# Designs tried in a protein design chat: VH-VL binders against Exosome complex component Csl4 (csl4). Part 31

Target 1, 189 residues: Exosome complex component Csl4 (csl4), of Saccharolobus solfataricus (q980j9)
Amino acid sequence: MRTQGELTLPGEELAVIEEFMTGDGTYEQNGIVRAAVVGKIFYDMLNRKSNVLGFKKIIFQHLKKAKYVIGIVNSIKEDSALVSIVGIEERGLASPISAYLHISQISNKKINNVTDAIKIGDVIKAKLLSYTFPLALTIKMKDLGVIYARCSRCGYLLIKQDENNLKCQRCGNIEQRKIGSYMVKKGGN
Below, E stands for the ipSAE of ESMFold2; O stands for the ipSAE of OpenDDE; V2 stands for 0.75 times the mean of E and O plus 0.25 times the DockQ between their complexes.

## First folded at step 19 (VH-VL; framework fv_benmelstobart)

Design u2 (from s3 with heavy chain Y107S; at its last look DockQ between E and O 0.81; V2 from the best seeds 0.00; counts 0 for: pae E 2.3 > 2)
Fold by OpenDDE, look of step 19:
Structure u2 (fold): chain C 189 residues (1-189), chain A 118 residues (1-118), chain B 107 residues (1-107)
Amino acid sequence: as target 1 above (189 residues)
Amino acid sequence: QITLKESGPTLVKPTQTLTLTCTVSGFSLSTSVIHWIRQPPGKALEWLGVIYWNSDKDYNAAFMSRLTITKDNSKNQVVLTMNNMDPVDTATYYCAHDYDWEYYFDSWGQGTLVTVSS
Amino acid sequence: DIQMTQSPSSLSASVGDRVTITCQASESINNYVAWYQQKPGKAPKLLIYDAYYLQTGVPDRFSGSGYGTDFTFTISSLQPEDIATYFCQQYDDLPLTFGQGTKLEIK
């Protein structure tokens, strides 16, 4: 058994079915309860269920009013990315909300690959296109996009070089991103 | 340490308007969420509304037509205004601090009993 | 609105007893439940949040459990200072709503 409140990713083991049954956001495979979604683990001791916590309904209401959200890129597919919304404007969320970013919503210009604009682990500033699940994001606006990224080669923090490129000050690697209001300044963190 | 204190009239006549002020200390209203909750004598708690750090507000629909919540960050004050008071509105009124925008209340004012009577 | 049905309305127990209070939500609210202690003439005090977690400074004899619609608040060993009314509260959706309360007395 894992730690109550611990963040879990899809596919990760939460418990064996002899300890806890499947709950919200989980599935059973070969006697093991696994997370189906990203979120915080919640073991229901009363009903002996493993759950992955979802978001509050109230938060959804606030999403409708939000000017922007902050998300972390969790995975990238051929034509889209999975993003975990971790903040609404300047406020953090206790539980991430899953959303997707389609390649068509990255730039007004044609992009060949999602990975040319964003990478796994990038923090992005985005806007919601819809308020129904699954949540769709856009980063087309010039102030939207990657606001924090690390070097894919050495893991060091990247610094904005120009409108489309980030540079690693450790290894000199230059990477292309759809850059929004990039938060990292020279000499800063 | 976080402190909240309600102040205002403790006696209101029917049809009159109640105005309560919540004065806070130990934190800034510009980064906090404040709720108003009331409790009739010997009864359950009732949520009235909330004002957020950015001055946005949510009200209980049951009171939306006659309830207004405002704040002045510079004065560390949140003001509740409720129109057309009725004896049924007799209750202890609390302002409460919402820790990290969670919608549960880690700190409360002492509460002020407001009696609506002729 | 989400209704929180709390039971029992009143409870009398002896020092050292295990006390259990329940709260049932009219719909699933995940773990978004808080429990409060209110002593006479005082404001409520937060004891439990997110159905399970103890607020800082709260004795570990207090605990919470449950998920979805059914929630339980427990005092493992009742102490004299625990005389109070206890309330559950949901914060999954607006308006925020409270249980009716449980008045706890010591025999």
Scores: ipSAE 0.613, ipTM 0.845, lowest interface PAE 0.7, mean pLDDT 92
Fold by ESMFold2, look of step 19:
Structure u2 (fold): chain C 189 residues (1-189), chain A 118 residues (1-118), chain B 107 residues (1-107)
Amino acid sequence: as target 1 above (189 residues)
Amino acid sequence: QITLKESGPTLVKPTQTLTLTCTVSGFSLSTSVIHWIRQPPGKALEWLGVIYWNSDKDYNAAFMSRLTITKDNSKNQVVLTMNNMDPVDTATYYCAHDYDWEYYFDSWGQGTLVTVSS
Amino acid sequence: DIQMTQSPSSLSASVGDRVTITCQASESINNYVAWYQQKPGKAPKLLIYDAYYLQTGVPDRFSGSGYGTDFTFTISSLQPEDIATYFCQQYDDLPLTFGQGTKLEIK
């Protein structure tokens, strides 16, 4: 088993079935209990069940009024990305919320692949389109999109060069994104 | 380090309006969430309501018709106003700091007993 | 509204005893339960959050467990300073609600 309260991503191993059975937010594959959602691990010691917890009912009440949320791109599929919401406007969340971003919600411009606009590990500024599971996001609005990213070659900070391009400060690599209100800009301050 | 202190009248007549002020220190109201909770003598705690960092509010439906919570970030003050007081409203009133917007309370004020005469 | 039913309402135990208090929620609340200690005339003190975790500075003789509707609070070896009323609170949904309390005394 893993550490109680540890953050986990979908598909990660939580326990062998002989230690803990499946519970909320988990599934079993070949005798292994795995996370089904992003969240915090909670092992129920009384019933020997593994759970992954995302959020309280109260938090949904605030999502409808939020001007934006802050998320981290967790994984990318053919036509969508899984995103972990880690903040609502300027307030950080103690318990991340799982959401998804469909390719049609990335840009007003036609794109062929999700990876043309965002990559795993990117921090994005987004808006919610739905308030029940599954939570849907959009970044096609002005100022929404990638706000912080690291270089795919060397892991160093990327700096905004222009409307569509980010440049690595260490190795000079140029990467494209659907850029929002980016946190670090070329030649600003 | 975090402190909260309730102040205001300790005696109120029926039908009057109660106004309590919670003065805070050790944190900023502009990034914090503050609740009001009361405890009638010898009874369970009752949650009254909450004011968020952005001044949004939630009230317990049982009290919302006569309850108002406001704040002034620059004065470090959160104010509870409760209209039409009745002897059943006699209780110790607390303000409490919401740990990281989780809805449990890591710091409470000392509380102030408000008595409503019958 | 989510009702929290706490038992027992009072409890007498000797120094060194293991003490157990329970709360039952009227519907599943995952692990969103906090436990508080309240001495007469004082504000509540947070002991446990999310059913399991000790608040910083709380002695490790205190513990919590449970998930769903049934929650347990335990003092492994009762000390004289543990005389107080203990209560649970749910925070899965509004309004926030509290157990009726358990008055703990030393016999």
Scores: ipSAE 0.411, ipTM 0.717, lowest interface PAE 2.3, mean pLDDT 88
ESMFold2 (binder alone), look of step 19: mean pLDDT 93; pTM 0.950

Design u3 (from s1 with light chain S52Y Y53N; at its last fold request DockQ between E and O 0.64; V2 from the best seeds 0.71)
Fold by ESMFold2, fold request of step 21:
Structure u3 (fold): chain C 189 residues (1-189), chain A 118 residues (1-118), chain B 107 residues (1-107)
Amino acid sequence: as target 1 above (189 residues)
Amino acid sequence: QITLKESGPTLVKPTQTLTLTCTVSGFSLSTSIIHWIRQPPGKALEWLGVIYWNSDKDYNAAFMSRLTITKDNSKNQVVLTMNNMDPVDTATYYCAHDYDWEYYFDYWGQGTLVTVSS
Amino acid sequence: DIQMTQSPSSLSASVGDRVTITCQASESINNYVAWYQQKPGKAPKLLIYDAYNLQTGVPDRFSGSGYGTDFTFTISSLQPEDIATYFCQQYDDLPLTFGQGTKLEIK
């Protein structure tokens, strides 16, 4: 088993079913208990269950009032992305919250694939569309979208080159994103 | 070293307004979250409210109509104001430091006993 | 409001005894419970957070467990300096609420 209180991402193995049964925020696949959502691991030693902790009800009230959230793209499927909310406006969360971003909520322009606009590991600025689980996001607005990304070739910081393009300062690679209020911009452009 | 200290009157007459000041040191109030909690003699603690880093507030509904929390980051002060005091409001009043937006308290002030009587 | 029902209300035990205190929440609060020690005339001191984590500087004779609605606080071998009132706090939802407390005395 993993460490009590350790952060886990969806799909990660928590236990074999013979050690711990499924609990909150987990599922079983072929005898393996896996995380269903992002969160901290809690092994209930009394009942031999593995759990991924849900977020506090208090934090829900902050989500309802938030003008934006900060998330990290966890995984991408054909028509959506799984996003881990790691901050509410300027303040970081110790325990990330799972949300999803549907392809129809990425841009006002037609896009064919989620990967045309965002990549795994991108930091995005987003707005909530719903206040019930599962949480839905949008990045359609001009200031919403990718605000920080790393180069897919060398891992170095990408900088904003223009409205749709990011450039790696280290290797020169150019990548496209739906760019929001990007954190680092090239000088004089 | 993180410290909090409550100050203000220790005796208040019924119907008067209580004003308590929490003076903090060892941390920045502009990035911190401070709660007010009271303990009536021999009874459980009661949470009163919280002021966040950005001066947003949440209050316990039981006290909301009488309660105001404010702060001055430059003076390192958080102020509790509670109107229309009643003898049942007699308690030790604490300010407490929230651990990193988790809603449990790693540091408490020493507390100040406020007695409400004629 | 989430009610925290703590038991027992008072307890007498001998030095070296194992002491157990429980809190029950009126609804599921996952593991969002903290335990505090309050010695006479002093402010509360945080001992346990997230049901089972010891706060820095807290002796390992203190422990906690539980998930959902039922939570347990244990002192494995009671020491003379452990005379105090102990109480739980939930922090899943506002208002934050506390157990009534358990007054622990040494026989």
Scores: ipSAE 0.649, ipTM 0.854, lowest interface PAE 1.1, mean pLDDT 90
Fold by OpenDDE, fold request of step 21:
Structure u3 (fold): chain C 189 residues (1-189), chain A 118 residues (1-118), chain B 107 residues (1-107)
Amino acid sequence: as target 1 above (189 residues)
Amino acid sequence: QITLKESGPTLVKPTQTLTLTCTVSGFSLSTSIIHWIRQPPGKALEWLGVIYWNSDKDYNAAFMSRLTITKDNSKNQVVLTMNNMDPVDTATYYCAHDYDWEYYFDYWGQGTLVTVSS
Amino acid sequence: DIQMTQSPSSLSASVGDRVTITCQASESINNYVAWYQQKPGKAPKLLIYDAYNLQTGVPDRFSGSGYGTDFTFTISSLQPEDIATYFCQQYDDLPLTFGQGTKLEIK
């Protein structure tokens, strides 16, 4: 059993069937309940079911009207990333919405690894490809991509060096990112 | 400290227009969401509508034809206007705070009882 | 519109009793349910959100459970100050809708 509200990617284990049965957004494989979609885990303690939550239907129209969303990269897999949408445009969400970013939606140019473009903890500006669960994102446009990032070595906020590289003013480390409208100015903010 | 307070007439004649004002403190309307909910005496709560930080609105379809919600950020006020009032519209009217699109209400005004009577 | 059917409409119990209120949605609303306590002449007070989360400052004798269409609100040990009307609310879709309420009294 995992933590209530924890983010999950498809294929990840949520519980054994003896603990919780399959619910929304889940499937059973060899006695294990697994996530079928990206979302937040919800264990129904009353009915003993594992569920994966998407988003409120009511949010649909807001997402449709939004020019962009702000998300935090939560985890990275081989060909995709789990992103927590924490804001619609310049306003925050009290309850983050889970979405995924496929490697094909990162750049118009070929990238070899998701980690070459984004890293865990990065804040990204993205657009929605669809408004149905599971929620898919794109950062292909020039103004979309990483807008806040910290140095993988020392944790200091990175500044934009050029179109594809961020530099740490503290330790000198240079990192590659799919950079959007980067918000960190020279001097540390 | 977050506070909301409803103000306006407590007595309205049938066919007249109700205008209520919700004055807020402790937060800015430019970054917040305010809902209007009413409750007839001894009955259930009824959601009327919502105004968002960017002045967008959603209304209950049952009232859309005669309900308007506006706001003035500089005055920290949200205004509800409801036309063609009827005795059936007699209720306590509340404005309530929504924390960043949660759509449940963590802070409420005290409510104002509006009676529609000839 | 999503209908929230709340049961029972009224309930009388003794201090210390376990109290259970149910709410059934006309369609699945996942965990997007809130529970409110309303005392006479007062605005509703948020007790539970997202079906099971206890609002800050609310005593832990209050709890919520359920998912989909069937939800339960529970007071583990009824206290005199708990006399009120309780409401469920869905916020999965507009319009937001409430249960008809449960008036709770002490014997």
Scores: ipSAE 0.807, ipTM 0.917, lowest interface PAE 0.5, mean pLDDT 94
ESMFold2, look of step 19: ipSAE 0.633; ipTM 0.866
ESMFold2 (binder alone), look of step 19: mean pLDDT 94; pTM 0.954
OpenDDE, look of step 19: ipSAE 0.668; ipTM 0.862
ESMFold2, fold request of step 21: ipSAE 0.601, 0.554; ipTM 0.828, 0.818
ESMFold2 (binder alone), fold request of step 21: mean pLDDT 94, 94, 94; pTM 0.955, 0.955, 0.955
OpenDDE, fold request of step 21: ipSAE 0.805, 0.800; ipTM 0.916, 0.915

Design u4 (from u1 with light chain S28T; at its last read DockQ between E and O 0.65; V2 from the best seeds 0.73)
Fold by ESMFold2, look of step 19:
Structure u4 (fold): chain C 189 residues (1-189), chain A 118 residues (1-118), chain B 107 residues (1-107)
Amino acid sequence: as target 1 above (189 residues)
Amino acid sequence: QITLKESGPTLVKPTQTLTLTCTVSGFSLSTSIIHWIRQPPGKALEWLGVIYWNSDKDYNAAFMSRLTITKDNSKNQVVLTMNNMDPVDTATYYCAHDYDWEYYFDSWGQGTLVTVSS
Amino acid sequence: DIQMTQSPSSLSASVGDRVTITCQASETINNYVAWYQQKPGKAPKLLIYDAYYLQTGVPDRFSGSGYGTDFTFTISSLQPEDIATYFCQQYDDLPLTFGQGTKLEIK
């Protein structure tokens, strides 16, 4: 088993079924209990169950009112990305919330692949399309999209060059994104 | 050190309006969340409402028609107004600091007893 | 509204005894429960949050457990300074609600 309160991603092992059974936000595969969603681990010692915590009902009401959310791209599939919502407007969340971003919601321009516009680890500014699970996001609007990213070659911070391009200050690599109100532009110190 | 202190009248007549002021120090109201909670003598605590960093509010529906919570960030003050007081509203009133938007309270004022009687 | 039903209403124990207090929520609330100590004439003091974690500066003799609807608060070895009323609070949904309290006395 893992540490109480530790953050987990979907698919990660939490316990063997003999030590803890499945609970909220988990599933069993070949005698192993795994996370079904992103969140904090909570082992219920009374009933010997593994849980991944859901968000408070109070926080759901704040999501309904939000003008935008801040997320981190967790994983990418053929036509969508899983996103961990880590903030509501200017305020950070203690526990991330799972959401998804469909390829049709990334840009007004036709794109062939999700990875043409966003990459794993990118920080995005997004708007909610749904207020029930599964939470759906859009980044189509001009100021929505990638606001912070690291170079895929060397890991150094990327800076905005123009409407569609980010450049690595260390290695010179140029990468395309669907760029929102990007946090770092040319003209450092 | 986070501190909160409630002040206002200790005796109010039925039908009158209660105004309590919570004066805070050791933190910024512009980034903080403050709740009002009361405790009738010998009874459980009752949550009244909350004012957020951006001045948004949530009120307990049981009190919503006669409650107003406001704040002044520059004066470090949060104000509770409750209309049409009744003897059942006799209680100790607390302001409390929300721990980082978690809805439990890491710091409370000392409380002020408000008695409603004629 | 979510009701928090606390047991027992009062309890008398000796120094060194193990003390157990329970709260039951009227709906499932994950682990969103806090426990407070309140001495006469004083404001509540936070002891435990998220059903399990001790607040900074709280002695190890205090502990909590539970998930869903059933929650337990324990003092492993009662001390004289532990005379107080103890109560739970849920914070899954508004309005925030509190248990009626358990008055703890030393024999």
Scores: ipSAE 0.686, ipTM 0.862, lowest interface PAE 0.9, mean pLDDT 90
Fold by OpenDDE, last read:
Structure u4 (fold): chain C 189 residues (1-189), chain A 118 residues (1-118), chain B 107 residues (1-107)
Amino acid sequence: as target 1 above (189 residues)
Amino acid sequence: QITLKESGPTLVKPTQTLTLTCTVSGFSLSTSIIHWIRQPPGKALEWLGVIYWNSDKDYNAAFMSRLTITKDNSKNQVVLTMNNMDPVDTATYYCAHDYDWEYYFDSWGQGTLVTVSS
Amino acid sequence: DIQMTQSPSSLSASVGDRVTITCQASETINNYVAWYQQKPGKAPKLLIYDAYYLQTGVPDRFSGSGYGTDFTFTISSLQPEDIATYFCQQYDDLPLTFGQGTKLEIK
């Protein structure tokens, strides 16, 4: 089994059916319990079920009113990324909300690889395409996208070089991103 | 370091309006969420309502018609106003801090007992 | 509104005993349940959140389990200082609602 509270993407293994049966947001395939949706893993120890958590119903109303959300890229797959929403507009969430970002929702132009636009650890400004679980994001708009990023080589905060590129002032590395309203000023934060 | 303290009248006559103030310290109301919860003697807790950092509010529908929550960030105060009080409204009233939309509470005021009696 | 039916309303046990309190929600609320301890004249103290996680500083003899509609709060070994009333709370939807409480006494 995996770690309680760990984020998961659809298709990922959660447990074997002998340990935990299928619960909410899961399905069984060849004796393996897998996630059907993106979210946090919750093993019900009492009933021995694997579940994937969405978010509180209460949050629904807040999300509906939100103009944008702030998320952290947790993982990247071939055609999508797992994002943890850590803020609704200017306010943070104590409990992050899992969402996914499909490659088609990154840019108006076709993107070949998700990693060409975003990387793990990036902070992104995004809008919601849906308000129900599973939560889908978009960063197509010009002001949406990466707002904080660190250099993949040395870890230093990147600064905006141009519309699509971020530069590391420490090591000189240049990386491409789908850049939104980038928040890092020259000299770093 | 987070502290909340309820203050106001401890005795209210029937049909009168209750006004309670929650004074907070250790944080700013401009970035906080405050809930009001009451507890009749020997009974369960009842959620009354919430006021958010941006002054948005949610009320328990059971009290919405006579309940108002406001705040003054400059005074670090949240105010609860409940009209047409009745003896059944006798309870200990609490304000509680909500840490970024958790909606469970690890920081409470000490509570203030409000008795409604003629 | 979501009703939280808590059981039992009162409980008497001996020091060292395993104590179990249950709450049943009127509808599925996933794991959005908290458990509180309240001593006389005091505000509730958060013990468990998200049905399973122990609040910081709370002894590990306290635990929570369950998912969906049925939730369990457990004290593995009752201590004298555990005399209090315990409450469950749901926070999946508004209004927030609490169980009726369980008054726990020691024999």
Scores: ipSAE 0.839, ipTM 0.923, lowest interface PAE 0.5, mean pLDDT 95
ESMFold2 (binder alone), look of step 19: mean pLDDT 94; pTM 0.952
OpenDDE, look of step 19: ipSAE 0.639; ipTM 0.856
ESMFold2, look of step 20: ipSAE 0.682; ipTM 0.856
ESMFold2 (binder alone), look of step 20: mean pLDDT 93; pTM 0.950
OpenDDE, look of step 20: ipSAE 0.741; ipTM 0.893
ESMFold2, fold request of step 21: ipSAE 0.631, 0.648, 0.640; ipTM 0.852, 0.863, 0.844
ESMFold2 (binder alone), fold request of step 21: mean pLDDT 94, 94, 94; pTM 0.952, 0.953, 0.952
OpenDDE, fold request of step 21: ipSAE 0.834, 0.833, 0.829; ipTM 0.922, 0.922, 0.920
ESMFold2, last read: ipSAE 0.345, 0.676, 0.381; ipTM 0.675, 0.850, 0.752
ESMFold2 (binder alone), last read: mean pLDDT 94, 94, 94; pTM 0.952, 0.953, 0.949
OpenDDE, last read: ipSAE 0.826, 0.834; ipTM 0.922, 0.922

Design u5 (from s1 with light chain S52H; at its last look DockQ between E and O 0.58; V2 from the best seeds 0.62)
Fold by OpenDDE, look of step 19:
Structure u5 (fold): chain C 189 residues (1-189), chain A 118 residues (1-118), chain B 107 residues (1-107)
Amino acid sequence: as target 1 above (189 residues)
Amino acid sequence: QITLKESGPTLVKPTQTLTLTCTVSGFSLSTSIIHWIRQPPGKALEWLGVIYWNSDKDYNAAFMSRLTITKDNSKNQVVLTMNNMDPVDTATYYCAHDYDWEYYFDYWGQGTLVTVSS
Amino acid sequence: DIQMTQSPSSLSASVGDRVTITCQASESINNYVAWYQQKPGKAPKLLIYDAHYLQTGVPDRFSGSGYGTDFTFTISSLQPEDIATYFCQQYDDLPLTFGQGTKLEIK
């Protein structure tokens, strides 16, 4: 059994069928309940079901109207990243919404690895590519991409060096990112 | 600390317009969501509408034709106007705070009883 | 509109008893249910959100469960101060809707 509220990706184990049955966004395989979609795990203790939580219909309506969203990169796979939407435009969300970012939606230029453009913990400005669950994001536009990042070596805040590179002012490490409207200025937070 | 307080007339005649004001403190309306909810005596709660941080609004369709919600961020006030009041509209009216798009209410005003009577 | 059918409408229990209130939605609303406590002459107080999570400051004797259409609110050990009317609320879709309420009294 996983942790209630934990983010999950398709194919991941949620429970055994003896503990919980399949619920929304899940399927059973060889006695194991697995996530079928991206989302938060919700174990229904009353009905003994494992569910993967999507989003509110109400919020979905707002997302359709949103010019952009703010997300945090939670995990990275071979060809995609899991992103938690934590804001709609300039407003924060109390409950993050799970979405994914495919490598093809990172840049108009060919990218070999997702990690060349984004890293876990990065804050990104993105747009919704589609309005079907699971939510797909795009950061292809010039103003979209990483807007806040920390150094992978020392954890210090990175500063924009040029169009594609961020520099750590503490250790001098330079990292490549698909940079959007980067919020951190030299000498500031 | 977050506080909300409803104010306005407690007695309205039939066909008249109700105007209630919700005064908030402890937070800014420019970054918050406020809902209006009413409760007839001894009955269930009824959601009326919502005004968002950017002044967008959603109304219960049952009241959309006669309900208007506005706000003044500088005054920390949200105003509800409801036209053509009827005795059936007699209820305690609440304004409530929404915790960042959750659409459940973590803070409420004390409520104000509005009686519609001749 | 999504209807929330709450039951029972009223109940009486003794101090220390386990109390259970149910709410059924007319359609699946995932876990988007809140539970409120309303004492006489007071505004509702949020107890549970997202069907399961306890609001900050709320005693552990209160709990919620359910997903989809069927939801349960539970007081594990009823206390005298728990005399109130309790309401469920859905917030999956607009308009927001509430259950009819359950008036809880102590014997």
Scores: ipSAE 0.626, ipTM 0.848, lowest interface PAE 0.7, mean pLDDT 92
Fold by ESMFold2, look of step 19:
Structure u5 (fold): chain C 189 residues (1-189), chain A 118 residues (1-118), chain B 107 residues (1-107)
Amino acid sequence: as target 1 above (189 residues)
Amino acid sequence: QITLKESGPTLVKPTQTLTLTCTVSGFSLSTSIIHWIRQPPGKALEWLGVIYWNSDKDYNAAFMSRLTITKDNSKNQVVLTMNNMDPVDTATYYCAHDYDWEYYFDYWGQGTLVTVSS
Amino acid sequence: DIQMTQSPSSLSASVGDRVTITCQASESINNYVAWYQQKPGKAPKLLIYDAHYLQTGVPDRFSGSGYGTDFTFTISSLQPEDIATYFCQQYDDLPLTFGQGTKLEIK
């Protein structure tokens, strides 16, 4: 069993089923209760259930008004990515919110693979398309997309080189992304 | 040392406008969230509204038509304005600090009693 | 609006007693409940947040539990300085709403 109130990512083990049953935001796999979404762990001792807490209804109103959200790419599937929303505009969230990014929402140009445009661990600037679960994102617009990324070879900060390319300051590796308003640029503001 | 202090009139006549100022210290209003809450004598607390770090606001619908919250980050002041006061508005008025956008309150002002009578 | 129904409205107990106060929400609010202590003429003091966690500097004789609609606040061994009014607050949705309070006295 984990610590009450600890942050968890989808797929992480929370409990064995004999100690705690599944609850909100969790699923069971081979006798193990796992997180289905990102969030804070809550063990309901009265009903012996493992939960991952959903966000407050108040936050839903802020999502509806938001010009953009900030997310971290959590995992990538054949035609989509699971994203943890960690901020609404410039303000961080106390608990992340799960959302998804479908390949059709990455670019107006044809994309063969999600990994051609984004990678796990990337920080993205996105807009919400839906306010019913599951929350859907888009990064099609010019300023939306990857805003911070690390080099796949050495882990160092990538710098925006041009419209489609990031360059590693440490090893010189060049990587492609669907780039948004990138936080660190070569020779620009 | 984080502090909040409410100031303003303690007696207001019916139909008049109440203006209360919350003066804060020990933190920055540019990154903070401040709520106004009142407590009628012997009754439950009532949430009035909130002003966010970016000056966006939410008001309790019951008071929304006569309530305005504003702030001045440089003066460390949050201002509550409430029009058309009535004797039922007699209460102790508090400003309170929101803990990290969680909507519960880790610091409160001492409160100021506002009496509405002729 | 989410209604918070608090019980009892008043309570007398002896020093050393275990004291229990409850709040019921009119709809599920997960664990988004805080508990406050308020002494006469003073501002509320936060004791418990997210139904279970002690605020920094709060003695561990105070505790909270609950999830969904039913929430419990407990003082494990009442001390003389615990005489106050206690109330819950929900913060799942606006408007924020409060229980009417429980006045705790020494008998």
Scores: ipSAE 0.635, ipTM 0.844, lowest interface PAE 1.1, mean pLDDT 90
ESMFold2 (binder alone), look of step 19: mean pLDDT 94; pTM 0.954

